# Designs tried in a protein design chat: VHH binders against p91247. Part 43

Target 1, 277 residues: p91247
Amino acid sequence: MAVDMIVEPKWVVQNFGNIRILDASWTFKPKADVAEYKAKYYNKFGVGMNELKNPEYLAEHINGAAHFNFDIAYYPSEDERFTLYTPEEFSSYVKRLGVFNGDHLVIYGRGKDGGMAAASRAYWTFRYYGYTTVSVLNGGIEAFKLAQGVVQSDSKAEGIRCKDAIHFPIGEVCAAKGFKKKTDCDQAFAAKGIKVGDTVVISCGIGLSASAICLAAARSGIVAKLYNGGVHELAYKAPQHLNMRVTLLLHAITVLRCTYIHFTFLYAIVIKIERIV
Key: E = the ipSAE of ESMFold2; O = the ipSAE of OpenDDE; V2 = 0.75 times the mean of E and O plus 0.25 times the DockQ between their complexes.

## First folded at step 17 (VHH; framework vhh_rezetamig_d1)

Design a4 (at its last look DockQ between E and O 0.17; V2 from the best seeds 0.00; counts 0 for: pae E 10.2 > 2, placed apart)
Fold by OpenDDE, look of step 17:
Structure a4 (fold): chain B 277 residues (1-277), chain A 129 residues (1-129)
Amino acid sequence: as target 1 above (277 residues)
Amino acid sequence: QLQLQESGPGLVKPSETLSLTCTVSGGSISSGSYYWGWIRQPPGKGLEWIGWIHYRGSTYYNPSLENRVTISVDTSKNQFSLKLSSVTAADTAVYYCAAEPEFITYEELAKLISGTDYRGQGTLVTVSS
């Protein structure tokens, strides 16, 4: 049977002993110094796991879940917040999380949008490295607790839009309790003129919101590509290959970089690529 | 390095079914990190996407071709195939098999934009009586 990309809390409870659960909870913080990180933590996963602990994870996590820590699973570079390790390096980290070949990974998050941004980022990361049996727990830890009779609530934040951009707020596909229904997401994509067949790249500030949106898009039959980096990298490196409209959009994003976009988890940019034939 | 190679007949009669196979090397289709599919370029026209298949079995077809297109995967052979039924002269084109990554770095993005993405060399299929 094909593994569902998004699984519900009840399913996770029912299959609790047969899955490997990962906590992808991550709280936003400024990018670490590249040189310092390289010296202290790059490919030193043992050191990272000891020194770079997540207080939310420590306070509460699903029983048996390992922490897929974004501060360790990726490394900062000049161009990217979450630079991807080599497959060999990543494998070394994953082994430390107690993940074995053949495991069905169920990844969850917490907080805004049910933690779907972070969980989805992790999902796509594992997909990138060739893992096939990976799912996201819809609604995150809070939904999981609710499924067991525990009740909690989340908070909302505001973001900025750029002119002429195909702005896609994460709120279009996610709510406090996780992903919206497929039908709602279908409508949201259609409303933005995103359709099957489009060459679509989805990017955001640091790749979290975009991850969730890409996962929703995939569920809706939209073949999209998640861009690992942020929109700022695109603005700097890619304008020569983009149409003028997209170029202007990227420049606008760059102008707002210092104030808003770099630190937001609220929306992604959907880019329809015009390929050079 | 992922490599794709198209194979199949270069000539198909009208109303018949066009069948092509793509052999993948340098990577496994079962990894699921890519969409696998087909695009074509009719003479004097731009590229047209035909469809994709995901490792989970989901297919995505061009609405204009949906009723005539079938894409399938054979993981045991590390191949995927295209069937296009009821062909006409309008289906004459260079056909490319392609892989579209789900998660991309800048390098991969640049490849996509420049047209040097994970794509076969292409095979001309002519529909003629």
Scores: ipSAE 0.198, ipTM 0.649, lowest interface PAE 1.0, mean pLDDT 85
Fold by ESMFold2, look of step 17:
Structure a4 (fold): chain B 277 residues (1-277), chain A 129 residues (1-129)
Amino acid sequence: as target 1 above (277 residues)
Amino acid sequence: QLQLQESGPGLVKPSETLSLTCTVSGGSISSGSYYWGWIRQPPGKGLEWIGWIHYRGSTYYNPSLENRVTISVDTSKNQFSLKLSSVTAADTAVYYCAAEPEFITYEELAKLISGTDYRGQGTLVTVSS
């Protein structure tokens, strides 16, 4: 049976129970390293689906839509960014999305162009593999919402972000005679914007001041995680999670050993883990 | 790999005690460096931590709930539990059990940043007569 190449939002709303919907959202990014992608993700669709998530899809998508993720559905090769899998490999991927032969598949995107570029790419990919009962939703998720279509958020995959690292002197929770009173430490954490139930990652040079701050935080009801690798390791492995001030300080510590010792005895950094909701 | 599963009644009458159990598999409560705890999300509101417990019995509760909440661990059954007394309609929420590592390597930090965590599926508990 033949289906329209392009369907309107009101048609999708009216036929919601009779179609299978895919979100084709993709965020532009540099081409992945070919060898690294091959080792980690090539033909490992379950791994890709767990690790290569799109925050926009997780935050909002058409009710029941699975994500057709270009970073999973294709693989990078030396001369192509989006190299096609064999039909058998591709079939394995789309079955994990709940797509089976005979379904009327509707693909949509999002953004300034209504997601038509991404949705159209996915559309032609399905046609390349011989799947002809496929349509593109005109105007994407934005037009669908204007037509009063139902959208959902995937609460299991809440967005997580790191804010500016908080400089936290050990003197905020300790004095010469030991830990300050719990109420004083509660106030010190609150003054830094850290409240009961917050999750924080705490690091310093060798873990001494961070360990004390972790203990004080736990006493104050804060979920404290000690980063065992220290701030030096974090700065080299994941600098994107440190603010500019912390990065410059760590560079200076590396150059001058005495400033490194001062930082490790008197200060830690505290990274508040915020869930985006 | 750790897996957590909530169990307990989905309907609780006002003034009664809400009781939930979390069963841990793929690891041992007593052999890990984890905090074990409970989170809830009332309809239309953000996530709220209820409390957490270390397997040796130390507890830390949300101050807004601490006079009504008890979290306990049963290492022999590899379970931990939540009791919330004197419930009202305001306690209607999806309840999640969770595990939070105390010490993290880069791999564990990467999982946390990527949105992967050790949280159960969640169970809706409705407080109604």
Scores: ipSAE 0.006, ipTM 0.365, lowest interface PAE 10.2, mean pLDDT 76
ESMFold2 (binder alone), look of step 17: mean pLDDT 81; pTM 0.831

Design a5 (at its last look DockQ between E and O 0.18; V2 from the best seeds 0.00; counts 0 for: pae E 11.2 > 2, placed apart)
Fold by OpenDDE, look of step 17:
Structure a5 (fold): chain B 277 residues (1-277), chain A 129 residues (1-129)
Amino acid sequence: as target 1 above (277 residues)
Amino acid sequence: QLQLQESGPGLVKPSETLSLTCTVSGGSISSDSYYWGWIRQPPGKGLEWIGWIHYSGSTYYNPSLENRVTISVDTSKNQFSLKLSSVTAADTAVYYCAAEPEFITYEELAKLISGTDYRGQGTLVTVSS
């Protein structure tokens, strides 16, 4: 059965009893120490769920929604902010969220861009693990409230640039209330020279903005690939795919031991790949 | 390891419908995070994408072929198919079924950049009377 990738608040309200809702709200945090995280929380989802609670989620969330917590759903590694667990490990976590096989997952976020970045990241994560009935709630919890959805009480995230890559601000496809209309997104992609048929890889700082843009692209008929590791990983492993400015910025950040500057939510880079037959 | 194999007639008459099937092994069309579709290479010409199908039911076709192309999935057989109607000599090509990942790691990106992707070996389809 065809599943809409993006669903509107009214639809969610109407189907409230037939879907499993996940709150993907995440506030930007510096990457945890890899060793410490591994020791305390890696594949210890029960411990994580008890100790790594999100204040925003606790204050207010859609009724019955479980928190898909990025601080638990992923783990930090040397190169990635959100490293993916094995399917078995992830399944263990998802089960703890009360998700069962066959559930129609509706994922929402909050804050900037209606939380579409985080929600979309979660969406693609579930897709990666083979879930086939997954949707993003357009406009997040605020849109849901406006649609007279029922919520219960707990809170916000920022973006990075690349060489020969197309800069694509998330604002081109998202606004305060969520995703823009498909037609607006179509125009935005067209304006950047991105069209159906292109081999497109989308990346951003930590994979959030890119996720939203990728989802918008899919809706617009553009087959895009979401890059998991983000621009930071590319900077380390393949700097040739990044522009000098981005590289320098990343180096500066590394040198200054500055906590990951909020590059996360402003824009993604779109890389067109020419297929050589 | 994901493997794709094309099957179908190598000869089609003009005005008829070209039909090909791709059999997928080492993966599941119904659950894996791929776009499934077809590309072709006419003799002496570059690669041309035909279209993709997504698990959501969405199809993405080359605008130049959209009116003649239908891509469908048979999850029970773990196959997807191509139908191209009203064929002409211009449709003579090597046809490839392919899978495009929705979500990629660096390793997969490197493969993509190197020109390696998930596609079949290709099958020549000749349109001739």
Scores: ipSAE 0.232, ipTM 0.674, lowest interface PAE 1.3, mean pLDDT 85
Fold by ESMFold2, look of step 17:
Structure a5 (fold): chain B 277 residues (1-277), chain A 129 residues (1-129)
Amino acid sequence: as target 1 above (277 residues)
Amino acid sequence: QLQLQESGPGLVKPSETLSLTCTVSGGSISSDSYYWGWIRQPPGKGLEWIGWIHYSGSTYYNPSLENRVTISVDTSKNQFSLKLSSVTAADTAVYYCAAEPEFITYEELAKLISGTDYRGQGTLVTVSS
């Protein structure tokens, strides 16, 4: 399906639930040593994603955006800084970013030129590999924020901020006598947009209320994964890993913003994951 | 490293029972805290979960299928199985067996986010006369 080459920030805000967004931010740096890169990162996208993090992306990016990292998406060779992978290798990388056939991709950058150079390079790369449902966000993250677009941070901070998370009080599934009836819990999960068969990651301050919510979720047919630490520990150790895969099939998710959750034992954060083949 | 492999017939006649087996290696169904289960992808559609069996023996079935589906475990062979009765053409799909850990650490979360799946390669099952 043909899409516009360049889209405006207002359009992106209006279509936020119908697109997949990539951050193409890249910070200038000397070309990496070719032999060292080949030994450690070449065609090892998981390793690169774990070790080659971009501080600007982690500090702030458009809500739900994955990072299309030039230090991972390409490899240095003797003759080029950004040598293209084979289509099969590239496909393996972008699937890790949640990019699949038929998604309308919107790519953006940041900085003094609105990130247009980096976003355009990424756009060209997708076109080169035959992915044509792709657009560039005019003016980058700066213009997006001016249009009142929602952004998030994966950086550590005093007082945990959580966006895209579903606030889920333990009282939704428990009362004084223990767990509520299954049908009441089914309704509580449905009211939060969590349906039978969904996969979720559940965490709270120190993991106690999340354990009860996980058990209730499992009884309701929701595949519940309990994060063995707490949300504070998760945000501290893995800010870059809070970018959960999101599908274009979910257009309305209610999220709770919170500022301090490490002292709260009465609710959990539920993060919905849709499994992608 | 946990590995899953589907096996079973690729063609099933209407009204018969679809039967698939998943063989687990690199882990133990009886001692590892996983949900063991099945998902499918009909032609041209997204993924649909079928059901899960908890290591405690409890089962969780998709309500749209629950009167036709049975998931069972054979711990002596480290296998779990799917039976879907009274199949129709609507049950034609690629079927995957899967394992979902009940508790995740930072390292397991990193694998999940990086796209590492505890899922088999998938097997096409066609329902046709």
Scores: ipSAE 0.000, ipTM 0.359, lowest interface PAE 11.2, mean pLDDT 74
ESMFold2 (binder alone), look of step 17: mean pLDDT 80; pTM 0.816

Design a6 (at its last look DockQ between E and O 0.14; V2 from the best seeds 0.00; counts 0 for: pae E 8.5 > 2, grease 24.5 > 24.2, SAP .697 > .668, placed apart)
Fold by OpenDDE, look of step 17:
Structure a6 (fold): chain B 277 residues (1-277), chain A 129 residues (1-129)
Amino acid sequence: as target 1 above (277 residues)
Amino acid sequence: QLQLQESGPGLVKPSETLSLTCTVSGGSISSGSYYWGWIRQPPGKGLEWIGWIHYSGSTYYNPSLENRVTISVDTSKNQFSLKLSSVTAADTAVYYCAREPEFITYEELAKLISGFDYRGQGTLVTVSS
């Protein structure tokens, strides 16, 4: 049975015993050295889980929630911040999180935009691996607390831009308390000329904001493709698909690490593809 | 190698229901994050999206066709189907079944941009009395 992609805190509280909750909180950090990571953590999930702990998760998380740690769930490569494991490898990790087949996963985040970027990234990741009963908790842990959910102790992260692609700020679909109403999102997409039936690829700095926008798009009936590699990979491999402004911005962000963090969560680029049959 | 093949009648009478089936080989409909669905191209016109279905049952339809379109999936047969009711001459077209990924890598993006499409060869359906 199809589940709602986005669930409200009240619903989560009401169904607390019947769902598997995952904390997808992630704070921005520089990409780890590829070789070092490969040696230490690649497909060594037990080691990762012991050594790569998230202080925010440890400080506070929804009761019983496992941490879907982006530093473990993905691995760095030369071109991608969050490279996807094989299904078999990923399954090994997911099992360690206490996720079983058939579980209704509810994923939440925290911080900016209610943590919708990270939560959505995790959502699409699970979808990628064939999980069909997955939902994002609207508004993240803060919304959950306001709904009188039980939590255990705290921490936050931010994202980047592109041109000739439609600039789509995450703020168009997310606010401080999570996703905006579907109707608001519908209008936002329409205002950008994005409509149901369009072939749309959505990308951002490292795939977080884009994930949220993709999820919002899906809710609005727009079947978008989430680009995994981010705009940096596009800039490197296919600069022709990016306008000069975006390219310059990416360079600026690369030079200014702090700026990189800020832009990565703020904007996604939407690429409309014309299909030729 | 993934292959999609359309099958169904090439002739449908007005007001009847157009029915097509897409048989997928070289991959499972029940795996991954893909939408399976249909597009069509009327003679002399551009491509028109009809709808998508995920193997879990989630569907997306073209609003212009939503009231007449039903897409279903049979995971046991590795097939998905299109039903278009109350057809008119305007529904005459080459119909293609296709796959669309939700989560893509650069390689997949590059293919998409280059015009590569995971779709069948298409089947002409003519609506005529």
Scores: ipSAE 0.310, ipTM 0.735, lowest interface PAE 1.0, mean pLDDT 85
Fold by ESMFold2, look of step 17:
Structure a6 (fold): chain B 277 residues (1-277), chain A 129 residues (1-129)
Amino acid sequence: as target 1 above (277 residues)
Amino acid sequence: QLQLQESGPGLVKPSETLSLTCTVSGGSISSGSYYWGWIRQPPGKGLEWIGWIHYSGSTYYNPSLENRVTISVDTSKNQFSLKLSSVTAADTAVYYCAREPEFITYEELAKLISGFDYRGQGTLVTVSS
C-alpha cells in the first residue's frame, strides 16, 4: 500500500503502536579512518550498536523508537562518507532494529530544522533498498512532544541484550507432589545465578516446563516472562541476540529431538535480560 | 496509543513519604498480562528497579527498598501509585512508571531486545533539607 511521504505529529500519536518508529539522529563528526572502521565495525552491526552510541538518542527518543544510526547503517570509504551496504548486509542491520517487511516505518530526527535532513536521508536509504512503506515525521521529536506524544530515555541503557542462557530442569522447583517450598526454590534459582530483581525470559520445547518454572520464579520474586513459543522457535527467530552457549544448546536440542523428545520437554532455557548502562 | 504519565510533588522533605501517581491512557491496567511499576535513576547513576504490581494484586519489591515501598492500583481511575516512606537525599532521582509484559510473543521479545520500554517521561523528585 501507498503511504504518505510526510506524516504529522498528531497522526503519529493517534497511530502509535501500529507503526514502527525510527530515530535517525546523527551527531556531526569527521569521517572515520576507513581502514580502522573496516577492521572494527564493517559489517559487524552488533559491535557498532554496542560501541557507537548517540547521546541525544539515549537521552530522549519517542517511545519504542529504535535508533537508525548513520555511523552503523553506512560505512566510510575512500570516496564517500556514507557508503551503502549490500542489500543483504543492510537487511542484517535493520532486522536488529526490529524492522520487518510490511511495517509502516516512520522516521524522525531532531534539531533546528526538525531533523528533516537526517530523517530524509534515512527515508531515501530505505527507498533505495526497495522499502516503500516509509514516512518522515514532520517536525521531528520536538513537534511530536508538542502534540502530546510520549518519549523515553535510554541515557543509562542502550537497550536489552541477552545474557547467558541457563539450562533449568523442572525438577529444580518441582517434586512428585507439586512445587517445592519457596525457600528451596529460592535456593535453586540462586544456585543458577538468578536472584530477586532479575528479569528473565523462560522458554522450553512445548511450554509446560517453562510455565511451571515461570510461576515458581514469580513466587520467588523474580520478574519472569514466559515466551509463548518454544526453544526451537526462539533460536530460529532471534539467533543474533542470543549468546553462543544458547545457540549451541539449541542446536543440540534440534538434532536430538527425534531421539530424546522427553529430554527437551523436561527442561527450560532461562535467559537473563539486563539493560546496559 | 498506550501512554504513561507520572505526577506528584517534585520536592519532598527528608523523613517524609514520597508519593507518585502514574496515569495510564490508551489501555486498561486491568486487561492483559502485564506488570506495572516504578523505576528510578539517581543523577549520574544507572537505573534502579523499585517494584512491580500485577493486576492480581501480587507485588514484587526491590529488597533494598522492601520495608519502605508500597505500590497500589486504582482501577477506577486507571492509575497506579508509588509510596516510598522515610526518604533521604539518597532517594533523589528521576522516577519513571513503566509497564512490562508477563507473557511474551515473539513480537514482544523483539521489542524487549531492541530496548523498547513502555515508560513515562519521568519526573524528578528531589529530597532536600
Scores: ipSAE 0.011, ipTM 0.445, lowest interface PAE 8.5, mean pLDDT 74
ESMFold2 (binder alone), look of step 17: mean pLDDT 80; pTM 0.814

Design a7 (at its last look DockQ between E and O 0.01; V2 from the best seeds 0.00; counts 0 for: pae E 16.6 > 2, placed apart)
Fold by ESMFold2, look of step 17:
Structure a7 (fold): chain B 277 residues (1-277), chain A 129 residues (1-129)
Amino acid sequence: as target 1 above (277 residues)
Amino acid sequence: QLQLQESGPGLVKPSETLSLTCTVSGGSISSGSYYWGWIRQPPGKGLEWIGWIHYSGSTYYNPSLENRVTISVDTSKNQFSLKLSSVTAADTAVYYCAAEPEFITYERLAKLISGTDYRGQGTLVTVSS
């Protein structure tokens, strides 16, 4: 429905778990060479996200915020610095940021004047594409911190990055009469690349298969965290904790699932968490 | 609550185009967080998905049908439609329109498995001379 165009830092702190936050930080720089950008980055959002990093975002951003990067979200053309993609191309980019239809999106900037110029440009862009449940955080990250908001860093510090989901059938750790022997389960985890001391988040459709796999993982010395809901709930509510590929896969599964297809709850998705230096 | 109703001819001649419309009430196609689409069940067979359209305009078609299928929306009438060209007797089926939320709770997932998700009552379309 209708949301406020501008929201205050206290409101954002109070609603933190129920909104999706984008950092719109952009550092002024000369227009990129049109031909070079077209060859390297045009409509190649994965490449851009890997290569066009913003140091200010990496050093500090609101906890859970993804970066809406002006050097990726737009492309330079002969006549414009920030030319708009087609709706389909733009949608492909923002899905990689974990932006899903219907969520309340909050956009912020930083620096001079609270970064309101950059945040407002990003706000206008979402409105242009028809995303109306969007707001700007008044005063940016600086005001958010003054309101005791939590920020994080993912440069030169331990960060958390979810790896691609690992398909893990419950039959790898269970048989007709219960859990397999510890040594069999140890081998099953190792065969999937899950080692003693790894931290994993385990989810499935209804939480039953994931619970059994969590117990087996704990017995095998793996730090297992059970997501109590379904994996789709995790992808929708907290996409910043999953990589874009898992999110896109879950959307594809959801789109395909419109029939009486037998969905066995004998399988789970295991997401290995790696620390980034 | 969201409700879907199929409409269209129950008889289509071979080689012609099958056209169905789904009227949506209790929600807006353009403002909803749903994939909108079509499913069919041929006699004595299981359900077969035909395709989906997102309100953003993105489409997803079953590869076995993709060269014959068009799904479109008419936001002014709050309707979406199916066109299946060059039909044969093999296209005789009960056709359902359906809505799939972008987000699935455990309760919605259980409904998908049981086949009680958001869909219309179904309409039989027979392809014959």
Scores: ipSAE 0.000, ipTM 0.095, lowest interface PAE 16.6, mean pLDDT 73
Fold by OpenDDE, look of step 17:
Structure a7 (fold): chain B 277 residues (1-277), chain A 129 residues (1-129)
Amino acid sequence: as target 1 above (277 residues)
Amino acid sequence: QLQLQESGPGLVKPSETLSLTCTVSGGSISSGSYYWGWIRQPPGKGLEWIGWIHYSGSTYYNPSLENRVTISVDTSKNQFSLKLSSVTAADTAVYYCAAEPEFITYERLAKLISGTDYRGQGTLVTVSS
C-alpha cells in the first residue's frame, strides 16, 4: 500500500503504535579522517553506536524512536561525506535500529527548517535501499511537540549564488515548521523554471538540503534525482562528459570551495539533463 | 544488474492503440527505488519523454501525450506497460522502456549524462495503414 511521503504530526500521534519512528537528527561536524574511520567504525556498527552519540538525541527524542545516526549510517570517503554502504551492510545497521520487514518508517529531524534536510536525507537513503513504506514527519520533533502542546521556533539563513546554475534555497520549500504547502512549493519550482517532465539532478554541499528539495519536488510531481555527493565532487571530476552549461556550473562551483560549510545547509543546485526531454 | 526488455507489435494501424510491455530482470519493480517508464525517438528526431510510473502508483506523463498515454505496472510479472491510444504516423518511433533511480551516485550521474541509462534496447513501432 502506498504511503504518504510526508506525514503530519497529528497522523503520527494517531498511528503511534503502528509505525517505527527514527530520529535522523544530525549536527554538522567536519568530515572524519577516512583512514581512521575505516579502522574504527566502518561496518562496525556496534562500536559506532556505542561511541558516536548525538547529544541532541540523548537530551530529547520521540518516545521509542531509534537514532538513525548519519555518523554511523554512512562512512566518509575521499569523494563523499556520506558514502553509502552495501545493501548487506546497511541492512545490518538497520536491524540494530530495531527495524523489521514491513515496518512503516517515520523519520524526523530537528532544528533549522524543522529538520527536514536530515529527515529527507534519511528518507531517500531508505528508498535507495528499497524500503517502500517510509515517511518524513513534517516539522520534525518540534512540530510533534507542538501537537502535544509544546511550542518551539527556528531561524533561517541565505546562501551564495553561482552563475549558470539554478539555485534553489531550501527556504523555498521549507520553513521553521517544516515543509511548506504543496501549492507554495509548486510555485517555487515553477518560478525557477522547473516543471513536470523535466529530468533534474539536485545537489548541494553534502546532500542534505538537496534531499529536502527532492522530496518536495517529488510531492509536486517533479521527477528529481538526488545526487548523493556534493557539488564539490562534481567540480573535481571529469567535466568532459557534461554539456557546456553544466561545465560552466562546475567552474563556478569551484570558486565556492571556501564557503562549503555555509553552502551545505542553505541551498541546492538543480541541474537539468536536457537530452532526455 | 537491472535489465529491461521491450516487447510488443512493431506495426500499428492509425487510430489504434500502441501497446508495449517492458520486462524487468535483475531487480524488482516493487522495490520502489526507480521510476519506470518510456521514452521514444522518432526517426531523425531527438529523444522524447513519454512518462513515468512511481512505486506509489503515481504517474507522470508528457503533457503533449497525457490524454493518450497510460502506464501501468504488473508486479506479479515484474513488468510495466505502455498504452498509447489514437496513434498517427507521428507516433512512429523507437520506443525504449527505462528505469530512473531516485537516488544517484556519481557513477550513475555520469552514465545518465553520457546517455547510457537503464533502458532497453528499444523496439521500433511503425504506424502504418
Scores: ipSAE 0.263, ipTM 0.707, lowest interface PAE 1.4, mean pLDDT 84
ESMFold2 (binder alone), look of step 17: mean pLDDT 81; pTM 0.825

